VH-VL binders against q9umr5. Designs and how they scored, part 103

Target 1, 268 residues: q9umr5
Amino acid sequence: SYKPVIVVHGLFDSSYSFRHLLEYINETHPGTVVTVLDLFDGRESLRPLWEQVQGFREAVVPIMAKAPQGVHLICYSQGGLVCRALLSVMDDHNVDSFISLSSPQMGQYGDTDYLKWLFPTSMRSNLYRICYSPWGQEFSICNYWHDPHHDDLYLNASSFLALINGERDHPNATVWRKNFLRVGHLVLIGGPDDGVITPWQSSFFGFYDANETVLEMEEQLVYLRDSFGLKTLLARGAIVRCPMAGISHTAWHSNRTLYETCIEPWLS

## First folded at step 22 (VH-VL)

Design qp6
Fold by ESMFold2, fold request of step 23:
Structure qp6 (fold): chain C 268 residues (1-268), chain A 123 residues (1-123), chain B 112 residues (1-112)
Amino acid sequence: as target 1 above (268 residues)
Amino acid sequence: QVQLVQSGAEVKKPGSSVKVSCKASGYTFSTYYISWVRQAPGQGLEYLGIIIPEYSTANYNEKFKGRVTITADKSTSTAYMELSSLRSEDTAVYYCARGSKWFDSTPYYMDVWGQGTMVTVSS
Amino acid sequence: DVVMTQSPLSLPVTLGQPASISCRSSQSLLRYTGNTYLYWFQQRPGQSPRRLIYQVSNRDSGVPDRFSGSGSGTDFTLKISRVEAEDVGVYYCMQGTKWPPTFGQGTKLEIK
């Protein structure tokens, strides 16, 4: 039989957004138990990511307990950061495939419609003034805001991304790395036509240097120092990259070609 | 010097399939997009689909979904386009074209084109 | 799909005179990053298409200075300041901003 699948949604999202993904799974993997977690829906997705991590942890524990052979995670957009944090803080998780569906894994630095709606008088060049404050860190988008031109402020103020990336020392770093490394596969999905994740290569752990040149995962300090296990995972053959052109941000979970190519093979 | 060299002309019957090859040289084949475009006689250009050879991740114009398959063989630096259930309307010159590296943001850059492969569908 | 509409479809031009080709898209081609992936291709008789202009206004290497591209949003133009005999062929605009890429119908440039 197939391992249960747990789905974690993104910013301003809800469980309904995944109805097509559920249909695809049912067609190719009949009998698979799929749970789309309906926590932090809509505007609740703006709550601090550590609050979301705690709430999602409480929801996944009983599912994992009923499936000792393992589970799969499909985590979309902001949800991919929630899931990566879950894998770090849960010392007994049994996740086989962690499928990261267009998630800003190295952070976000983009002027999007969502940014303009949330902070109408701000631009990406100025948002660090809000996000790198205690008040700003009460919003989920600021928890992974990564301004390449204010890296010192990012490293000092980030309450979430800098910690789960191991970019700032903390007493749990060794344990979180150990826990994360228990995952069977990390499946990275994204593409150049996404339109929201900025840079889109953040979905593959790429990010801007100070000149806004995108450096690949293997050029990032977090990879080179293996601060949370990324280099170890790659060396074990546990990182799967599945980039695909032609998919917009809201279509990753509703495109059959993407599902068949990038998701289906990992739902054992 | 970057070059894309395609297979020779094909004459096919309706209902059969055709597989056109596109051999790349002068660059690192696996890391660049390859697009496929066709041009019916006396007509304009029509986009078929794209692949990243390194990951074998192909995507297709919905107009051709189910009939076109794009693949790549990294060991021979060759991309392939296969069109099935051929009709007379599929008579066209088929081109491959190179895009950017997959990690860049310009997959449809199409800076280098193959010479084209004429596929004629007749009974 | 984004519809790309070229005008004129046929363009007879006297040698040494300017030529202008219009390309309109059915929706904006501007991405949130500030890029617009609008391309111009030239196809000489019996040849493969050749890229002339990328991202609206950037001339490809080896393309003469007499070719220029301009425009934004939905309206784009290719200009040839002084048409030469070697410019004969069909010119296509293409958008690469929104999947799938789509081409204009083509503009056949001929010398009078």
Scores: ipSAE 0.849, ipTM 0.917, lowest interface PAE 0.7, mean pLDDT 93
Fold by OpenDDE, look of step 22:
Structure qp6 (fold): chain C 268 residues (1-268), chain A 123 residues (1-123), chain B 112 residues (1-112)
Amino acid sequence: as target 1 above (268 residues)
Amino acid sequence: QVQLVQSGAEVKKPGSSVKVSCKASGYTFSTYYISWVRQAPGQGLEYLGIIIPEYSTANYNEKFKGRVTITADKSTSTAYMELSSLRSEDTAVYYCARGSKWFDSTPYYMDVWGQGTMVTVSS
Amino acid sequence: DVVMTQSPLSLPVTLGQPASISCRSSQSLLRYTGNTYLYWFQQRPGQSPRRLIYQVSNRDSGVPDRFSGSGSGTDFTLKISRVEAEDVGVYYCMQGTKWPPTFGQGTKLEIK
């Protein structure tokens, strides 16, 4: 019997986007119970990420309880951050594979269609003025906005990403790290042709330095300090990187080649 | 110093398969993209697919409808392109080309090319 | 797929004279990151393609300075200031902004 699969969608997304993924899973792993969580769909995905984490937690707890052998998580785009936070706050989760599907795990710093829609008069270089305000932090996008030129503001004002990364000290950092380390495998998926995640390397915990040079995961302070367990996970062989060229952001969950190469191996 | 050396010419029957190799040297093979491109006699260039050897993640031009399989062997620094269900229209010179490092944003960099492999499909 | 259209397809040139090749894309090649992935390749008779220009205007090492690339958006140009005998061959533009990468038809440069 295959472990249940829980799917968490991305920004402005819904369960309908995963119809192909469901088909692929059913075909290759017949009998798998797949649950696409239909929470915070569409514009509701703009709500604060901590609120989303609580909502998704309530939904996954009963699923996990019915699956003593464990479950798999497939979390797409913004959903990948939600899932990482979820695994950090749950001391009793039983997640075997956490599949991060083109998620801005190290944050976002780029002009996208989503950003232009929400902030039509704001440029990437000026968004820090909005996102790092109390008002801005009420929007999910600002919860993982990571301005490399305003690190102090990020560290002090980010109410989500800086905390789950352990970049800002908080009383739950040790416990969250312990909880997150319960995961069997962290599967990181992304690629250079994404067109949304900026930089695309964020899906692999890479990100800009102060000169906007993209550094790898192993060069990041969160890794070097093992603030939430990346270094530990890597050391025990629990991190899987699966980069692929030629995949647009809206195709990660519907591309058969990508599924067979990067997702399917971790559903058994 | 950096070079890609491909396998020799092939003659195949329609319906059969061909597998072309591309051996890399002079750089860290596993961390760079490898692309495959073909050129029919007297014609232009057509893109087939790409792979990252380190992770064995390949993607393909949909035009070939699943007939192309690209693989890599890190231990021998060799990339492979297999084309199945061969047709006369598949007669072409097939090239491998190096892209950028996988962590860079230029997968189709193609700064170094193999010498090409002629594949002839004839009944 | 992005269609790349070159002009002219045949380019007879007198030695020492300049040459110009146009490449037009069916879509803008400007990526959301601000980069434009337009390449120029030279293929001499009986040889593999050789990259001349990357990202619109950057010359590869060993490429003579008589070669230059320019353009933006959907319109690009390769220029040769003084054509030499060794420049005979077919030139291709290629876009790497959109999947899959696509090539122009090629421009055959010949000496008159």
Scores: ipSAE 0.943, ipTM 0.963, lowest interface PAE 0.4, mean pLDDT 96
Fold by ESMFold2, look of step 22:
Structure qp6 (fold): chain C 268 residues (1-268), chain A 123 residues (1-123), chain B 112 residues (1-112)
Amino acid sequence: as target 1 above (268 residues)
Amino acid sequence: QVQLVQSGAEVKKPGSSVKVSCKASGYTFSTYYISWVRQAPGQGLEYLGIIIPEYSTANYNEKFKGRVTITADKSTSTAYMELSSLRSEDTAVYYCARGSKWFDSTPYYMDVWGQGTMVTVSS
Amino acid sequence: DVVMTQSPLSLPVTLGQPASISCRSSQSLLRYTGNTYLYWFQQRPGQSPRRLIYQVSNRDSGVPDRFSGSGSGTDFTLKISRVEAEDVGVYYCMQGTKWPPTFGQGTKLEIK
């Protein structure tokens, strides 16, 4: 008997996108209960991330309650940030593997076609003017926008990422860290051919310094201060890195080689 | 001095398999990409696949998926490429080449190449 | 897959004269990060390929300054300002922007 698997989708996404992943799980782990949460799909994925966290929390509670031995999370793109926040705010979660599938865990600083659709006159260099405003923080994309050239504005204005990273003081920081540390394994998946996550190393908690040089997880202040538990998890042997070249952003959940290498071993 | 040294030439029958080795020296083997490329007689270069030895994460050109396996042994600093169900058109020189560190954005950098391994498939 | 097309395929050149090799891709090699992963390799007779140019225009260490690369989008050029006898071989362009990496057909440079 395999632990149930809960799947959380990304921006402008829906449960249909995971049909191949579901097939792979059924073939290798027959009888596994897999739930792809069909919340905040399409344009609803632009709603504030805290609103999405609240909705997903309500949906996972009954699933976790029916599986006292634990569950696994597979969380794609923006969904990986929702899941990381979920692990922090739930003092009663029983997640064994948190599988972060090409998620912008340290934020996003890159132009894409979907950003142009949302903010047609903006570029990555000036989007901070929109995103670090109260109006901008009502959009999910802005909740994890991380401009390395305006770090002061990010730290003061981010309503989501700076909080779940413990980069800004708040009364729940100690409890969120304790909750997050109850996860069994953190599996980080991503790669240089992604084409959307910018920098792609954000999927491994890497990010730009002020010169746009990418620093590794172990060089990040949030790691060094262990603000939400990354240093503790790494020392425990609970962080698994699974980088793979040759996979575009829309293909992470439909590539069998990726599944067999990076996902399958963690669905016990 | 960074160097990639490959195993010697092989002659194989159709339907068999070949395993080519690529031993690295002069750098930290585990953290750099290794790519495999081949060159058939009178033809151009063709990309086979790639691996990060530290994580054993290999990916393959779809043209060869199911027939090619790329592995690495960190203890001997050696990468391997195995091609199964050999056909006459698999006759080629097979090269390994080093990419960047896995955390950089240039996996196909290919700054150092092995000397090549001739694989001949004949009856 | 991105198709890379080189021109010419055969390039006889007089010693000391310039040479130019064209490489065209079937789609843009520019990533949203502003990077273009276009490479040039030289394969001398009987040898493995050797990288000359990375990311369009950057010469590798030990590559003579008579080699230069240029271009953008889908059109790229390798130039040799003064061809020397040691430059004989086959030159390949390669793109690393889109999986899988793909090579041009090669341009055989010969001294006439």
Scores: ipSAE 0.871, ipTM 0.927, lowest interface PAE 0.7, mean pLDDT 93

Design qp8
Fold by OpenDDE, fold request of step 23:
Structure qp8 (fold): chain C 268 residues (1-268), chain A 123 residues (1-123), chain B 112 residues (1-112)
Amino acid sequence: as target 1 above (268 residues)
Amino acid sequence: QVQLVQSGAEVKKPGSSVKVSCKASGYTFSTYYISWVRQAPGQGLEYLGIIIPEYSTANYNEKFKGRVTITADKSTSTAYMELSSLRSEDTAVYYCARGSRWFDSTPYYMDVWGQGTMVTVSS
Amino acid sequence: DVVMTQSPLSLPVTLGQPASISCRSSQSLLRYTGNTYLYWFQQRPGQSPRRLIYEVSNRDSGVPDRFSGSGSGTDFTLKISRVEAEDVGVYYCMQGTKWPPTFGQGTKLEIK
C-alpha cells in the first residue's frame, strides 16, 4: 500500500484548492489516504507561524502514529515553512518525502499583487518597519519577511525564519537540525513564472544579497554553516530540485504536468 | 561558440509521429532552458514548450493537448521534441532555442536558435 | 494567452530611410519584479530567427546601433534609423512575461 499523504495549505487557502491534487493522487496511486489539514484557513492563516506549527503538530501526530511505514508531506507556499518548522521540532516524525511546493523557504522580500491589499504601501521599502516589531511578528507574513537591506533587524527581530534557519543562535538549534535531518527526501519545487514568491528562487533556498543579487543555495550562509542540515542533506543525495517554467503560484497544486513530473515520483 | 544543430528534414504521414533533435555545443547544456518553436510556411511563430535538461522538467503549450513531448539527454547534450498524431497543419519548420540558466528569471531568453527542421505532413 | 499585435504587417522602405514597427500587447508585460520581457526578432529570407532586442531596449551583441527598441506596459516600438539592404526580412515581437510566450504576426520589411 502507498504511504499516507498529508497536505498543508498556504496563505488564505482552503481544502478546496487541493481538489485537483487529490484527484491526481487517487488516479495514479489508488488507495492512498490523503489528508488535507483543515486548520488555520482563510484569515486564520495570518496567525503566528509557531502557533500554526503547534496546531498542525497535533493533527499530524496521530496520522504518523498510524503509519509506521512513514508518510509524505505536501506543503504549499506558506505551508512549506510550517512543515519545515514542524519537522524541526518533532524528534519522532517519520516523514519520507517532504515536498515543498512553491514555498518561500528562504523568506519573502518584494512587492506582489497577492499581498498588496494588506500592505498598500511598498512592501519592499517599508514593511521592515512593521514586521520587525513585536506586534508585527504576530502575523505569519512577517515571520518570514527577509529584508536584505535590514539584515540586522531581521536577525534580531525575526521570531520564526531566522530561528528555523539557525541564523540566530538559540538553545534548540542542534536538536532542530537533528530532527529535520530525519527526513528521507526534501523535494523543492518552484519556478520563475510563480508571480508571488519573491524571489522565486527562495523556493530553492536562493535569496538576495545586500545588492539584491540572487545567490544560490550553496552560497547561502545557512548552507555553508549547515545550520539546519541543508549541506548534509545535499551530500547524502536527499535534496531534489524540480524547477518548472510556466507555472503560476495558484497552479502549482493543480497542474497535471507539474504533478506527474515533480510530485508523483515521490508518493510511492 | 554557442550553437544548436537540429536534425534533418522529415516527411510524415497523417497520424504518425515525428521526433526532432537539437544538439547543443559551446556551453553547459544541462543548466540552460531549451524552447521549441514552430513556423508554418509563410506564417508566424508559435511556441510549443520548454525543458530544463538538468532536471528533465518540461512544460507545454496547452494548445497541443498533450501531443508534444519534450525530452533531453544530458550525456549527448541533445534536446528532443516529439509530436504525435500528426496533421497536415503540423507542416512547419521546427526550431529549438536556448533560454537562460534555469536559476535565472528569463526562461524564454531565446538568444541562440537552431537552423530549423522542416517537417512535412502529407498523405 | 497574451495577444501580440504588430503594425504595419507590410513595410516598404526606401534605402537609407528610417523604419518603425509597433507592437501592442493585450495586457501589460510588466512583471511584479519590475522587468518587462519584450523581445524583437529578425528573420531574413531562408534563415532562422535572430534576436535583435531583449527586454524592450537592449541590443544583442553584433546588432547594429541603427536598431533600437523602446516602450513600456503594452506599447512597444522597434526603430531602424537608416534601412540597409541586409535589413530585408520579417520582424517579430515576442512577450516572455506570461506563459506561454506569444509572438506578433510579423512585419515584412521590403525595399522599394
Scores: ipSAE 0.950, ipTM 0.967, lowest interface PAE 0.4, mean pLDDT 96
Fold by OpenDDE, look of step 22:
Structure qp8 (fold): chain C 268 residues (1-268), chain A 123 residues (1-123), chain B 112 residues (1-112)
Amino acid sequence: as target 1 above (268 residues)
Amino acid sequence: QVQLVQSGAEVKKPGSSVKVSCKASGYTFSTYYISWVRQAPGQGLEYLGIIIPEYSTANYNEKFKGRVTITADKSTSTAYMELSSLRSEDTAVYYCARGSRWFDSTPYYMDVWGQGTMVTVSS
Amino acid sequence: DVVMTQSPLSLPVTLGQPASISCRSSQSLLRYTGNTYLYWFQQRPGQSPRRLIYEVSNRDSGVPDRFSGSGSGTDFTLKISRVEAEDVGVYYCMQGTKWPPTFGQGTKLEIK
């Protein structure tokens, strides 16, 4: 039988967005038990990411317990960060494939419709003043805001991304790394036509330097220092990159070509 | 120095399939996009699809309703475009073109083109 | 799909005179990242297309400086300051901002 699949949605999203994905999985892997977690939907997805991690943890623990052979995670957009954190804090997870579906794994730094809606009077270059404040960190988007021009503020004020990345020292860094390394495969999916994730390479742990030049995963300090296990995962062949052109952000979970190419191979 | 060399002309019957090859040289084949474009006689240009050879991730213009399959062989630095269920309207010169590196933001860069492959579909 | 509309479709020009081709898109070609992916291609008789301009106004290596591109949003222009005999062919604009990439109808440049 196929391993159960757990799906975690993105910002302002709900389980309804994954109706096509469910159809694809049912068609290609009949009998698969798929659970789309209906937590923190819509505007509730703006709640702090650590709160979301706790909620999703409570939901996945019983599912994992019933699946001793392991489970697969499909985590979309912001959900990809939630899942990475989830795998970092769980010392007993049994995730075989962690599929990060167009997630800002290395953070976000861009003016998107989502940001304009929340911060209509704020420009990308000035959002650090809000996001790196105590009240700003109460919003999920600010939890993974990564301003390349204010690295000091990011490192000191980011209460989520900087911690799960191991960029700021904390007492759980070693344990979190150990936990995350329990994953069988890390499947990174994204592409240049996304239109939301900025830069889109963030889905592959690429990101801006101080000159806004996008550097690859292997050039990032978190990789070089193996702060949360990326270097180790790559070395043992556990990282799979699946970039695709022509996919918009809201289509990653509903595109059949993308599913067959980047998702389906990791559900067996 | 950088060039794309395509396979020779094809004559096909309606309902059959054709597979055109595009051999790359002068650059690291696997890391650059390859796009396919066609041009019917006396007509304009039409986009078919794209692939990243390194990861074998291809995407297609929906207009072709799943009739197009794009693949790549890294060992031979060759991209392929297969078109099935051929119709007379598929008669055209088919081109491959190089895009940017996959990690760059310009998949449709198309700075280098193949010489084209004429595909004729006739009963 | 984004519709690209070129004008004129036929462009007879006297040698040494300037030429101008317009390209309009049905949607803005400005991407959220601030880039505009508008390209110009030249196709001489019996040849493959050749890129002349990328991202609105950048000339490819080997392209004569008599070619220039300009524009923003939905309106773009290719100009040839002094048409030469070798410029005969069909010119296409293409957008790469939205999937799938789409081409204009082409403008056929001929010598009078």
Scores: ipSAE 0.943, ipTM 0.963, lowest interface PAE 0.4, mean pLDDT 96
Fold by OpenDDE, fold request of step 23:
Structure qp8 (fold): chain C 268 residues (1-268), chain A 123 residues (1-123), chain B 112 residues (1-112)
Amino acid sequence: as target 1 above (268 residues)
Amino acid sequence: QVQLVQSGAEVKKPGSSVKVSCKASGYTFSTYYISWVRQAPGQGLEYLGIIIPEYSTANYNEKFKGRVTITADKSTSTAYMELSSLRSEDTAVYYCARGSRWFDSTPYYMDVWGQGTMVTVSS
Amino acid sequence: DVVMTQSPLSLPVTLGQPASISCRSSQSLLRYTGNTYLYWFQQRPGQSPRRLIYEVSNRDSGVPDRFSGSGSGTDFTLKISRVEAEDVGVYYCMQGTKWPPTFGQGTKLEIK
């Protein structure tokens, strides 16, 4: 039998967004138990990411317990960060494949419609003034806002991304790394036509330097220092990159070609 | 010098399949996009699809989904475009073109083109 | 799909005179990153397309400086300051901002 699949949605999403994905899985892997977690939907997805991690943890624990052979995670957009944190805090997870579906794994730094309605008076270059404040960190978007021009503020004020990345020292860094390394495979999916993730290479742990030049995963400090196990995962062949052109942000979970190429191979 | 050299002309019957090759040289083949474009006689250009050879991730113009398959062989630095269920309307010159590196934001860069492959579909 | 509309479709020109080709897109080609992926291609008779301009106004190496591209949003222009005999062919604009990439109908440049 196929391992259960757990799906975690993104910002402002609902379970309805994944109807096509469910269809694809059912067709290609009949009998698979797929659970789309109906937590923090819509505006509730703006809640602090640690709060979301706790909620999702409570939901996945019983699923994992019933699947001793392991489960697969498909985590979309913001959900990819939630899942990475989830796997970092769980010392007993049994995730075989962690599929990061167009997630800002190295953070977000860009102007989007998502940000415009929330921060109508703030530009990309000035959002650090809000996001790196105590009240700003109460919003999920700010939890992974990564301003390359204000690295000190990011490192000191980011209550989520900087911690799960191990970029700021904290007492759980070693344990979180150990926990995350329990994953069988990390499947990174994204592409240049996304239109939301900025830069889109963030889905592959690429990100801006101080000059806004996008550097690859292997050039990132978190990789070089192996702060949360990225280098170790790569070394043991556990990281799979699946970039694809022509996929918009809201289509990653509803494109058949993408599913067959980047998702399906990891559901067996 | 960056070059894309395509396979020779093809004559096919309706309902059959054709597979055109595009051999790349002068650069790191696996890390750059390859796009396929066709041009019917006396007509404009039409986009078919794209692939990243390193990861064998291809995407297709919806108009051709189900009939076109784009693949790549890194060992021979060759990209392939296969079109099935051929129709007379598929008669065209088929081009491969190089995009940017996959990690860049310009997949449809198309700075270098193959010489083209004429595919004729006739009874 | 984004529709690319070129004008004129036929462009007879006298040697040494300037030429201008317009390309209009049905949607803005400005990407969320601030880039505009509009390209111009030249196809001489019996040859493969050759890229002349990338991202609206950047001229490829080896392309004569008499070629220039301009525009923003939905309106773009290719200009030839002084047409030469070797410029005969069909010119295409292409957008690479939205999937799938789409081409204009082509403008056939001929010498009068």
Scores: ipSAE 0.950, ipTM 0.967, lowest interface PAE 0.4, mean pLDDT 96

